# VH-VL binders against o58714: the designs that were tried, part 11

Target 1, 254 residues: o58714
Amino acid sequence: MRVDLNSDLGESFGRYKLGLDEEVMKYITSANVACGWHAGDPLVMRKTVRLAKENDVQVGAHPGYPDLMGFGRRYMKLTPEEARNYILYQVGALYAFAKAEGLELQHVKPHGALYNAMVKEEDLARAVIEGILDFDKDLILVTLSNSRVADIAEEMGLKVAHEVFADRAYNPDGTLVPRGRPGAVIEDKEEIAERVISMVKDGGIRAINGEWVDLKVDTICVHGDNPKAVEITSYIRKVLEEEGVKIVPMKEFI

## First folded at step 3 (VH-VL)

Design j22 (framework fv_indenebart)
Fold by ESMFold2-Fast, scan of step 3:
Structure j22 (fold): chain C 254 residues (1-254), chain A 121 residues (1-121), chain B 115 residues (1-115)
Amino acid sequence: as target 1 above (254 residues)
Amino acid sequence: EVQLLESGGGLVQPGGSLRLSCAASGFTFSDYAMSWVRQAPGKGLEWVSSISGRGGSTYYADSVKGRFTISRDNSKNTLYLQMNSLRAEDTAVYYCAKDYRKYYDYYMDVWGQGTTVTVSS
Amino acid sequence: QAVLTQPASLSASPGASASLTCTLRSGINVGSYRIYWYQQKPGSPPQYLLRYKSDSDKQQGSGVPSRFSGSKDASANAGILLISGLQSEDEADYYCMIWYSSAYVFGGGTKLTVL
């Protein structure tokens, strides 16, 4: 069984967070690098790409809404034309830094409110996918496992990496329980590890109401934005390796 | 305007095979997922299988997994269901249905007239 | 246990209203699902009627009269199809359906008789 570990990076220029990016990079196979619209800037983008290169981690674009104040976590209504070109712009910007370092882009994982809006809005999802296709039809779209975004992307000719969240509760329809609801976020590392094994070995997880949710596990989202998150990520990797799961970049099996 | 026409049904003995076809017209076939739904005599509707518009994703009812294979030929606007190792309980009218895939709705909006499969010895 | 349960039959008079229920299995919260309704008359394929998740997320099928409407009863964990002003042509089998666990799941169907 092969699985990819991905993390959102390049989202801060502070010293403390720079050090955390270095730590989490040791445990992941794919880096989702901020493209300067929700976070990052040219210097941070270049440094993050170099750090990924040093750790043999694949680089992907992490485009978001143009919202530095809200860190891309606030919904914005975009026309299809706006969405398509906003994605092309951000992917192209990150590609420039990857190319300067002798790297190709592996994937695109939309950020925050854009990621969630695509799950709800078909026209937005199609426009984002068109923007990716305008750039490179061989890029992998990272999106919510078994979502209709994944189906649409496949229909339009993009490869898809089905992403799962071991630290988030699922609704029975396969969507994530919104933050702020009791039980929506799982913080205990042992419980997270048990969920990871269920997802990888059994192909699913129990939803918040107890019903089974089928999940395809191509890539697992992990965090590195604080020391506890780095510890959990390290533990997830250890547990997967002990179970005989091969942790490799998504491009090796997608 | 949208039309679906099933064919390939018939009488077959247990353990036999049949291939059903569904000819589609009146819409852009490759843009829509397609499904097979069956109905045993005097019984309710039972979903059998679905396939994505490009054919990359397939879904099967537990009762037919390993025995039935759904496929499509988008150049011919035709959906198929290959049925192997048929059992008496597979006796039903088999409907071809067009899935509606706008605004993340996932349901069957247009159905064919059905083709009858009888598995009997 | 069945994921969706419907009463086998229901009878009502012309001009009256009929409420057809579709009950989700214990543990499956009706609030999370879009419930789709189909009508089937003898010798015909099913016809899509409508879908209902909430008042802000509902849709009527083309040509379906406004006297057909969807709702939910959270306390009963059930979806409801309401047919007002019953006509003789409403006599048919009615099926509810949801997408659940990578599958289309149909209820057993309710035979509505208009007497």
Scores: ipSAE 0.012, ipTM 0.476, lowest interface PAE 8.9, mean pLDDT 88

Design n1 (framework fv_mosunetuzumab)
Fold by ESMFold2-Fast, scan of step 3:
Structure n1 (fold): chain C 254 residues (1-254), chain A 118 residues (1-118), chain B 112 residues (1-112)
Amino acid sequence: as target 1 above (254 residues)
Amino acid sequence: EVQLVQSGAEVKKPGASVKVSCKASGYTFTDYYIHWVRQAPGQGLEWIGWIYPYSGKTKYNEKFKGRATLTADTSTSTAYLELSSLRSEDTAVYYCAKGSYRGYFDVWGQGTLVTVSS
Amino acid sequence: DIVMTQSPDSLAVSLGERATINCKSSQSLLYSSNQKNYLAWYQQKPGQPPKLLIYWASTRESGVPDRFSGSGSGTDFTLTISSLQAEDVAVYYCQQYYSYPTFGQGTKVEIK
């Protein structure tokens, strides 16, 4: 069994939390780097790409809605033409920094409200996929496991890494329970570890209502934005390794 | 104006192959799927498959798998359906249609009548 | 495959009167994540290709007269022509796109 561990990084402005990003880099195989629209700026993008290079972590673009104040967490209605070009712009911007460091991009993982909206809106999903294809047909789209957007992307000729969230509650339809609802976020590291093992070994997880949700696990989202999150990420890696799971970049098996 | 223009009627003998063309204009050819649908005389509509011109990916209705081949030439914005080992039951009007991945079809070609008869 | 069944097979309606066509799917076409029904309606006149009327079960295609409306959810759908005109004589097809496309058998609308 092979899995990738991904983390959203480079999501600061001005004051860059270099120490925590550097710690989490030790445990992940893929970095989703903010492209300056929901978070980040050119200096943060360059530093994050360089840090990933130093730790042999693959770099992907993390494009979002143009919403710095809301960190890309607020829904915005986009036309297909807007969505397509907004994605192309952000992927291109990050690629400039990757290229400057001698790197190629591995993947694209949409951020926040854009990620969630793609699961619900087929026209938006297609437009985002077209934007990625405009840039490079060999990029991997990271999207919600077993979602309709994953099916659409594969049929449009884009490779897909099915993403799961061990620290988030699932609805019975396979979507994530919105943050702010009781039980939406799981914080206990032992419970998170049990969820990771269920996802990998049993191919799914119990939804918030107790129904079973089937999940394909290509990549697991982990966090590093505070010391507790880094500790949990380290623990997730440890339990996966103890179960005999190989932790490798998604490009090695997708 | 968005248009799909198909090649002219064909008459074929059983066992032959036919190749129907569908030329797109008025939009970016690589942005949308081209689906193929046929309609036997006096009958309903039957989906054959789709091609995504950008990647060349194809999907076929299992009934036509092995006999239908979908291709696209992005330099001429033209999609093609080739159907081999023709039978009398393949007599139908063949349509190309612009759509999304699983699709509803907003623009249709005018249709190509293929007659299979001895 | 998802099976689409229309009723009636043929319908005769007087000019200016309401025409109602039903379409049933063998499984739900409602996708829970976006609350959309993956169903379209087409009009086909003799010697012409089908023309898109409705998509997402109830959204009217640009240029389609407002006398055409779609309704329904899940497995049961209806196309309504509120005041039948002479040019509306045609065969009407429902189509699902929840999975790979399948069509209903068609409903022929004639003047009474």
Scores: ipSAE 0.005, ipTM 0.422, lowest interface PAE 16.6, mean pLDDT 88

Design n2 (framework fv_mosunetuzumab)
Fold by ESMFold2-Fast, scan of step 3:
Structure n2 (fold): chain C 254 residues (1-254), chain A 118 residues (1-118), chain B 112 residues (1-112)
Amino acid sequence: as target 1 above (254 residues)
Amino acid sequence: EVQLVQSGAEVKKPGASVKVSCKASGYTFTDYYIHWVRQAPGQGLEWIGWIYPGSGNTKYNEKFKGRATLTADTSTSTAYLELSSLRSEDTAVYYCAKGSYRGYFDVWGQGTLVTVSS
Amino acid sequence: DIVMTQSPDSLAVSLGERATINCKSSQSLLYSSRQKNYLAWYQQKPGQPPKLLIYWASTRESGVPDRFSGSGSGTDFTLTISSLQAEDVAVYYCQQYYSYPTFGQGTKVEIK
């Protein structure tokens, strides 16, 4: 059994969170690097790519809505042509920094409101996938496990890594419980570890209403934006390794 | 060129404190950890701790906990090691080194000899 | 903490001949899923700070001559100097960074 660990990085302006990004790099296999539209800037993008290179972590683009003020968390209605070209632009921008460091991009993981909107809007999902295909048909799309967008991507000829969230409650339909609801976010380290083991070994998790949700686990989202998050990420990796799970970049098994 | 330049040799009495400086140049000081490593003359290397200058976060080897204090001044790109309650066994060359969170050390300071004698 | 043990303590090798230094860790330094060993090698000459030679057990640092190579995995590691030169007379240290850094006791390399 093989899984990938991914984290969203390069999402600060300036240098203050670079040390935490460096700490989490030790435990992950894939870095989702902000492309300057929801977060980051050219200097942050270059530095994050260099950190990933130094730690042998694979680099992927983390494109979002053009919303610095809202950090890409606010929904925006895009035409299919806008969505396609916004993705191509952001992936290309990050690729320039990756190429300058002698690296290729592994994957694309959409950010925030764009990630969530793709799960609900088929036309948006298709447009984003077309933007990725315009750049490189061999890129892996990271999206919500067992979602409609994963099926669409595979139908369109794009590889998919099914992503799970051990620190988020699931609805019985396999979507994430909105952050405003009681129980939507799980903060306890031991509970998160138990959820990771369930997802990887049992192929699913109990939804917020108690029903079983089947999950395909290619990659697990982990966080490093504060010392507690880094500790939880370290613990997740330790627990997975103790269970005999191989933690490798998604490109090695997708 | 990436460089770490340390302060000069110190001679101290047992029970005193010493403060060693390490000035960084040629890179963004707040982007990397500064580690401190000591070496008794003719002996091996011993890790003391690290500081991340961008946040001020520190980590210490248990052996030095309570006696070593790591600080950094981002305005001058200078890191500091202060070691208190000195003993003759603390006589060593003290190095600062640039590295990652749990990494290897690609750039080292020239070393500062601290001699503790009566 | 992780204990690093080097062998031999000292080694005499003729100019142009192969020098081999071994390093053993008290626990595995391999994150098997990453296929990475958290092990580095340093060279130290008298009066100088250590100089990084090898990291990730086998990756040579930029500017280090290709006669230096690292190998091994898990708990057993080797630094090889394929053709010893006069300037290679030094003490060599292995270092783990799987946990808080610890170093081997050092191996002194001298000309025979």
Scores: ipSAE 0.005, ipTM 0.395, lowest interface PAE 16.3, mean pLDDT 87

Design n3 (framework fv_mosunetuzumab)
Fold by ESMFold2-Fast, scan of step 3:
Structure n3 (fold): chain C 254 residues (1-254), chain A 118 residues (1-118), chain B 112 residues (1-112)
Amino acid sequence: as target 1 above (254 residues)
Amino acid sequence: EVQLVQSGAEVKKPGASVKVSCKASGYTFTDYYIHWVRQAPGQGLEWIGWIYPYSGKTKYNEKFKGRATLTADTSTSTAYLELSSLRSEDTAVYYCAKGSYRGWFDVWGQGTLVTVSS
Amino acid sequence: DIVMTQSPDSLAVSLGERATINCKSSQSLLYSSNQKNYLAWYQQKPGQPPKLLIYWASTRESGVPDRFSGSGSGTDFTLTISSLQAEDVAVYYCQQYYSYPTFGQGTKVEIK
């Protein structure tokens, strides 16, 4: 069995957070690099791409809503034309830095409220996918496992990596429980590890109400935005390796 | 290393407002919630609310909604609590505390005594 | 709106003896989806801010001596100090974080 580990990076700057990005790079195979709209700027984008290169980590674009103060976590109503061009703009911006370092982009993973809105809004999902296709038909879209977005992307000819979240509770319909709810985020390292093993070995997880949710696991979202998150990510990788799971970039098997 | 340093004691008259600061150092300010908790003399602890500094999102204890305002300045790594329409019952030590979004508090400021008297 | 009630209000224990503090919540703090109890314990000495001792009802914070332990589930929780030391004289608070945080009224621990 093969899985990819992805993490959202380049979403801040400052000595301490740069150090955390460096640490998490040791454990992941794919970096979702902020494109300057929800987080990041040209210097941060360049530094993050260089860090990924140094650690043999694949680079993907992490486009979001134009909302620096809200970190891309606030919903914005976009027309299809806006969505398509906003994605093309952000992917192109990150590609400039990847190209300068001699790298190609592997994937696109939408950020925050945009990621969640695509799951609910088919017109938005199609527009985002069109923007990716305008740039490069060979890019992989990272989206919520077994979502309608994954089906639409495949219909439109875009490769898909099905993403799962071991540290998030699932609703019975396969969506994530909102962060404000009790139990929405799982913090216990051992519980997260057990969830990862369930997802990989059993092909699913128990939802918040106890119902079984089937999950396809191409890539697992991991975090590195604080020291506890880095330790959890390290532990997830260790547990997966001990179970005989091969941790490789999504491009090797998608 | 990780430290929260609060502003000094304040004496206010009833009806006035007070603004307490909490300066964070030794960690990335935008990675954690800042909670505010008060303690009246000889009494227990009472939660006021939290702010997530990066987004500016806040949550308030219903008792303090409309009187308390939580803000954060990411450029100076400083959180603020402003409490308006002060009464004698607001006399307390006010603490800021670093916490996870799950709500326990691992690092606390030293406290700011706010005295409301005529 | 979750009410936390501690007992006793004050406790006198001889050095080296066991101190037991109870905390009761008005509703269950056990979240069925993750099987965790949303309960923390703090120690507060005069003139100082509270210090975290225990979270998730039984997980000891780094640097906290192993004589401190937490137990319980649902609505009934206990903080135990297995062998009271002079520096343990303080007020102890339980706190729930199942909803917005609320604290117990505190239990004052004194040397007998």
Scores: ipSAE 0.000, ipTM 0.385, lowest interface PAE 17.2, mean pLDDT 87

Design n4 (framework fv_mosunetuzumab)
Fold by ESMFold2-Fast, scan of step 3:
Structure n4 (fold): chain C 254 residues (1-254), chain A 118 residues (1-118), chain B 112 residues (1-112)
Amino acid sequence: as target 1 above (254 residues)
Amino acid sequence: EVQLVQSGAEVKKPGASVKVSCKASGYTFTDYYIHWVRQAPGQGLEWIGWIYPYSGKTKYNEKFKGRATLTADTSTSTAYLELSSLRSEDTAVYYCARGYYRGYFDYWGQGTLVTVSS
Amino acid sequence: DIVMTQSPDSLAVSLGERATINCKSSQSLLYSSNQKNYLAWYQQKPGQPPKLLIYWASTRESGVPDRFSGSGSGTDFTLTISSLQAEDVAVYYCQQYYSYPTFGQGTKVEIK
């Protein structure tokens, strides 16, 4: 079995958090780089792309809502035309930095509230996918495992990497339990590792209510925003390798 | 700040055992591996093994298996290397180092000189 | 075991000039799953433990001057000091961590 490890990066305006981006780069195969709308700026984008290049980590665009104050975590109602062009703009902006460093973009992973809204709003999902296709139909869309978004993307001719979250509780319908609800975030390193093994070995996880949720695991979201998150990411990689799982960039098997 | 502080120099006779300590501070002791590396006078670096303090799991270089014992005390954030059946060729500076499962070493102890002679 | 061989054993370079140290592994250190080379470089001064300079073949450790750079892939690696300073006089070691750690024999860098 092959899986990709992805992490959201370039999400600061200062040099302080870039040091943690450097640490997590040691364990991941895919970097989702903020495009300046929910986080980042041109200097941070360039530096993050260079850091990924130095670590042989594949680069993807991480577009979000135009919401620096809310870090892209607040819902915004967009028309299909707005969504399509907002995605095209952000992907193009990151591509400029990737191209300047001699790199191609591997993927697009929408950020925060946009990622979650696409799962619920089919017209939004189609518009975002159209924006990606306007840029490059060979890009891989990273979206929630077994979601309607994945089906729509495949129907529209876009490649999909099914993403799972070992540190988040699932609802019975396969969506993530919202942050702030009891049990929504799993923090224990061993519990997260057990969840990862269940997902890759058994093809699913128990939802918050105890029902089984089937998951296709192409890529696992991992974090590096603090030293404990980096250690959890390191441990996840170790556990996957010990189970014989091959950790490779999503482009190698999608 | 991260620090690894080792016990002082030891002089032993052939056939004896030595136990070197390594006290960690400035980070969560159970989140990292402690590796042990030695360096004989005028020689290069040789890996002995690692211990993962979280679980107590150990791994040894085959050359030292059966003679080296790695332990850790999480209540004091201290790792230990015990080397038995000492020979003159075991004379070396012994280092503890913080690392990853299969990894490079970002912080090192100051070293403990173990001299084996008769 | 993976055998690490450095060259040269000793190198004398004038202040401000470039120093180049080579490291060869008996097998590839490039892991196909993550496209990373499991190779680190250390600096050791007399009476001190080794200090990490470079990891993943080319990533510079925090606080290490930018005159130090690592390059190479697979079995052949290079540590370059672009403009040698007096404080760079030391023995340099490469280390693989593709399997259980092994080190090169070391390269002594001296001022000419």
Scores: ipSAE 0.000, ipTM 0.382, lowest interface PAE 17.3, mean pLDDT 88

Design n5 (framework fv_mosunetuzumab)
Fold by ESMFold2-Fast, scan of step 3:
Structure n5 (fold): chain C 254 residues (1-254), chain A 118 residues (1-118), chain B 112 residues (1-112)
Amino acid sequence: as target 1 above (254 residues)
Amino acid sequence: EVQLVQSGAEVKKPGASVKVSCKASGYTFTDYYIHWVRQAPGQGLEWIGWIYPYSGKTKYNEKFKGRATLTADTSTSTAYLELSSLRSEDTAVYYCAKGSWRGYFDVWGQGTLVTVSS
Amino acid sequence: DIVMTQSPDSLAVSLGERATINCKSSQSLLYSSNQKNYLAWYQQKPGQPPKLLIYWASTRESGVPDRFSGSGSGTDFTLTISSLQAEDVAVYYCQQYYSYPTFGQGTKVEIK
């Protein structure tokens, strides 16, 4: 079995020290780099792309809502034309930095509220996918495993990497339990590792109500925004390798 | 234009294997799933499985697990269905069809008649 | 597996008259996140592969005549041919794509 490990990176501003981004790069195969709308700026984008290059980590765009104050976590109503062009703009902006370093982009993973809104709004999902296709039809869309967004993307001719979250509880319909609910976020390292193994070996996980949820596992979201998150990511990689799972960039098997 | 062109008719003995090809053109082969569907004489449509050519991942209808093998050659944009341990009830027209993992089939191959007789 | 059941098995209709084919699914094909029904209809003439007519329960494929229409939601779906023409003699299949594909058994449409 092959899986990809992805992490959201470049989510600081100005002349910020990258710090923990450097540590998590040692354990991931794909970097979702902020494009300057929810987080990041030109200096941070360039440095993050260079860091990914130095660690042989594939670079993807992480476009979000134009909401620096809310870090892209607040919903925004967009017309299809706005959504399409906002995505094209952000992907193009990150590509400029990738190209300057001699790299191509592997994928696009929408950020925060945009990621969640696409699962609920078909017109938004189609517009975002059109924006990606306008840029490069060979880009891989990273989206929620077994979601309607994945189906729409494949029908529109875009490759999809099905993403799972080992540190988040699932509803029985395959969506994520909102962060404000008890049990929504799993923080225990051993529990997260057991969840990863269930997802990879059993093809799913028990939802918050105990029902089984089938999951395709192309890429696993991991975090590096604090020392504990880096430790958990390191442990996830170790456990997967001990189970004989090959950890490779999504482009090698998607 | 988008097309799926299949190999010609086959006549096989019980216990033999057959391999049917499906050559795609007019679109990016790795962007869509290739499904295989069969139709016995005078009967309805029965889904066999799909392959996602980009990754080589496959899914099979439980009825065909162990006997059907789906493969794809991305260098030639060709998908293959191999069915082993043939029985007379495997006599059918076999179709390849383009679609998403959970989609409708907008383009179909012309079909390949496989006859299993002694 | 989702079971698809069509009715009737065969239907004889006079030229110019309405033909109605029903399709029932063993569970809802309505996806709550997008409010779409994952149901398609195909036409198959002797010696030919199936041809897509309708997808998303009611959206007509490009090039398909206006006399073909799809309706329904959830578990009950209908394909209607408003004014049967000679070239419409065929077997019609419904197909769900809410999960892995399953087809109805087919409805043969003949001229009376």
Scores: ipSAE 0.000, ipTM 0.406, lowest interface PAE 16.8, mean pLDDT 87

Design n6 (framework fv_mosunetuzumab)
Fold by ESMFold2-Fast, scan of step 3:
Formats: structure tokens, sequence, C-alpha cells
Structure n6 (fold): chain C 254 residues (1-254), chain A 118 residues (1-118), chain B 112 residues (1-112)
């Protein structure tokens, strides 16, 4: 059984955060690097790509809405042409830094409100996928497990890595419970580890209403934005390895 | 009181289509799956599929894929089952039922008898 | 698909006596990490929709008399009616919800 661990990186400017990025890099196989629109800038992008290279971690673009003030977490209405070109621009910008370091991009994982909007808006999903295809048809789209976006991407000829969240509650339909609802975020290390094992070994998780949700697990989202999150990520990797799960980059099996 | 109220009995010719409605009341329509289950006269229960009204996502039993279409109208809290290319073996009572993704069914509609005859 | 098989197909029991219905799944319906069995039991009387009796293998639905009890784990489950009443004449179905729903073929309970 193979699984990828991904983390959102390059999202702040201080040496403390870059130090945490270095720590989390030890446990992940894929880095989603901010492209400067919700977070990051050219200097941070270059440094994050270098950190990934030093740790043999695969690099992917993490494009978002043009919203530095809201960190890409606020919905923004885009036309299909805007969405397509915004994605192409951000992927191209990160690729410049990857190329300068002798790396290729593995994947694209949309950020925040854009990630969530794609699950609900088919025309937006198609436009984002077209932007990725404009750049490189061999890139892997990271999107919500068993979502309509995954089906659309497959139809359009783009490879998909189905992503799951061990620290987020699921609705019975496989979507994530919004962060504002009680119970939406799971913070207990042991509970998160139990959830990840359920997802990987049992092929699903219990939704917020107590019922089973089928999940295809290609990649698991993990965090490194504070010391506790890094500890949880380290623990997740340890328990997966103890269960005989092989932690490898998504490109090895997608 | 939580209730599912279905449309009335239908008599159809082979090859026709039928559309059965299921109106929900007494709970938040978008928070639960609506499943469809049929029962031929004197036979057991057979699951057709589910719809999650919030997203419109559907899942079908392979036996019915291509002939059954599940839809939901959140403005009226009504779910629909449309079955096409009807055959005599489709004669059955069709139930809608409230449940979760893979759940048990705590509330059932009263059933809609669909008779397919020449 | 998980296949559900009930036994017996029909059962005749005297008033006040115990009725036992068995249900076997073709694979485990136990979610091991939470120790939960995804199994339900329904009662159906002629001309009526099925009525939920038991869920999670052993939890009684609200309003269901305590003479109805469910037991078992993994692949083998039992519905017991401890003291059969006239109103309990019905067909009983087990259902798994570990995967997409499948039902047993039903067990008809009659008064002897």
Amino acid sequence: as target 1 above (254 residues)
Amino acid sequence: EVQLVQSGAEVKKPGASVKVSCKASGYTFTEYYIHWVRQAPGQGLEWIGWIYPYSGKTKYNEKFKGRATLTADTSTSTAYLELSSLRSEDTAVYYCAKGSYRGYFDVWGQGTLVTVSS
Amino acid sequence: DIVMTQSPDSLAVSLGERATINCKSSQSVLYSSKNKNYLAWYQQKPGQPPKLLIYWASTRESGVPDRFSGSGSGTDFTLTISSLQAEDVAVYYCQQYYSYPTFGQGTKVEIK
C-alpha cells in the first residue's frame, strides 16, 4: 500500500516559519509551494524550492486567489478565462524557480477558498484544469478524494491524486465540514492518527453524523505551521510506517 | 414530525418512463441522504441508489445504472426517482428513505406502486 | 457487494416464546478501530414500509419494545424476540451499511 504526504509551504516570511518548513520537510514527500498570490514572494519561493530539493521532496504549485490580506481563504468570483490564466500564471511563476534549481514540478494543489470553490463550481473546476493542461498535461492535480473535480479532471485527461484530511471532519457526501462549525477541525494527535489509519487501511472515515464515507487515499494533507503540527505530522508518518504503508511521492504510483 | 411523502401509484406501458417524487418535512433536507429501495410483489428489498441533496451527488446500484436517475430540489425539499425503459420486472413498490451515506434508514416513505403492463 | 444471508426463511413460534433469526454477511461489517458493526434490522408488515428496529447491531430504535434485541459481531448476527406477541407477525430483514446497502432475503415470522 502506497501513500503520499503533502504539506502547504512557503506561506510566511520569517526565519521561524522557514525553520518549521525545514522540520516538516523531513516527514513529507510532496511540498505545495505558495505562488505569491495568497502567500509567499519570489525570495520565499526560491528558498522553499531549495529546501524541498535538499530533502528530496517533490515540488508542486499551490495557486490561490489573489488575496494576500485574506490568505486566499475568501471566495472570489472569477470568469473561466480569469481562472484559467490565473492558474497558468502562478504555475509558471513557481516553475521558473523549480527550473532554476534543476527540478520539474510534480503536481498542482489549489489553495484555500479556490480548492473548496472548485468542488462546488464545475465551470471553475474545468477552467483551472485547462490552465494546468496549458502548462503541462503530465502534472498531477491534487483534489478532494472522490469529488466531482476528480471525475472532471480524469475526463479532461489530467492525472489526479485523491487527497484526504485526517484533521478535518467530513460530511456524509465526502465534502469537508466548514471550519466555522463545531467539530470541523480535529486537534488530538491520537485521534488524527486513528483517522489516518482508518482512511488508508479501511478505505474511509466516519462522517460528522457518524456514518461511513468511502475515501480513495493517494495523498494525505499534513501541517507544519507550528511545532505541534510538526509533531503530529511526524507521528502520522511513524504510525503509517509501523502499519506497513510505504510513504512515497505521488508520481511513483499515479 | 419527520416525514417522507411519496407521489401516487403509476401504471405504465413497457418502454415508458416513470418519475416518483418524495417530499421531506420535519428535518433539514440537505443534511441526510435520500435512498431509493424497491420491492417486487412478494419479494425482498433491493437498493437502487442514493442522492445527497446538498451537493446533488448520486450513487447507483450497477443493476440500475443507465436507467435510474436521482434528482433533488432543495427549494421544495423533494427528491425524485426517474426510471426509464420500463419492463414488466420493474413492477414493484418504490420507497424513498432517509439515511446517511451508507447508513440505516430511520424514516421511510409510504411507498409508490409502479405497475408495468401491456 | 456484501451478500447478506438470513436463516431460516420462515419461522413459526408460539405466543410468548422466543424467536431467533440469524443473519450472515459475506465479509466482516465490523469497523475494527471503533468496534462498531454496521448492521440494522427491519420489521415489515403487509402493505407497510419497513420499520427500523435495531442499528449498530444491538441499539434499539426509539419506541421499539425491549423484547427485540440484536447481537453478534463481524459476520454473524442475531435478532431475538424474547416473548413473541401477535403484533410481531411480520417479515424481518437484516441490512449492512458497511458498504453500499444490501439486505438479507427476509425471514417470515408466524404464530404457531
Scores: ipSAE 0.005, ipTM 0.419, lowest interface PAE 15.1, mean pLDDT 88

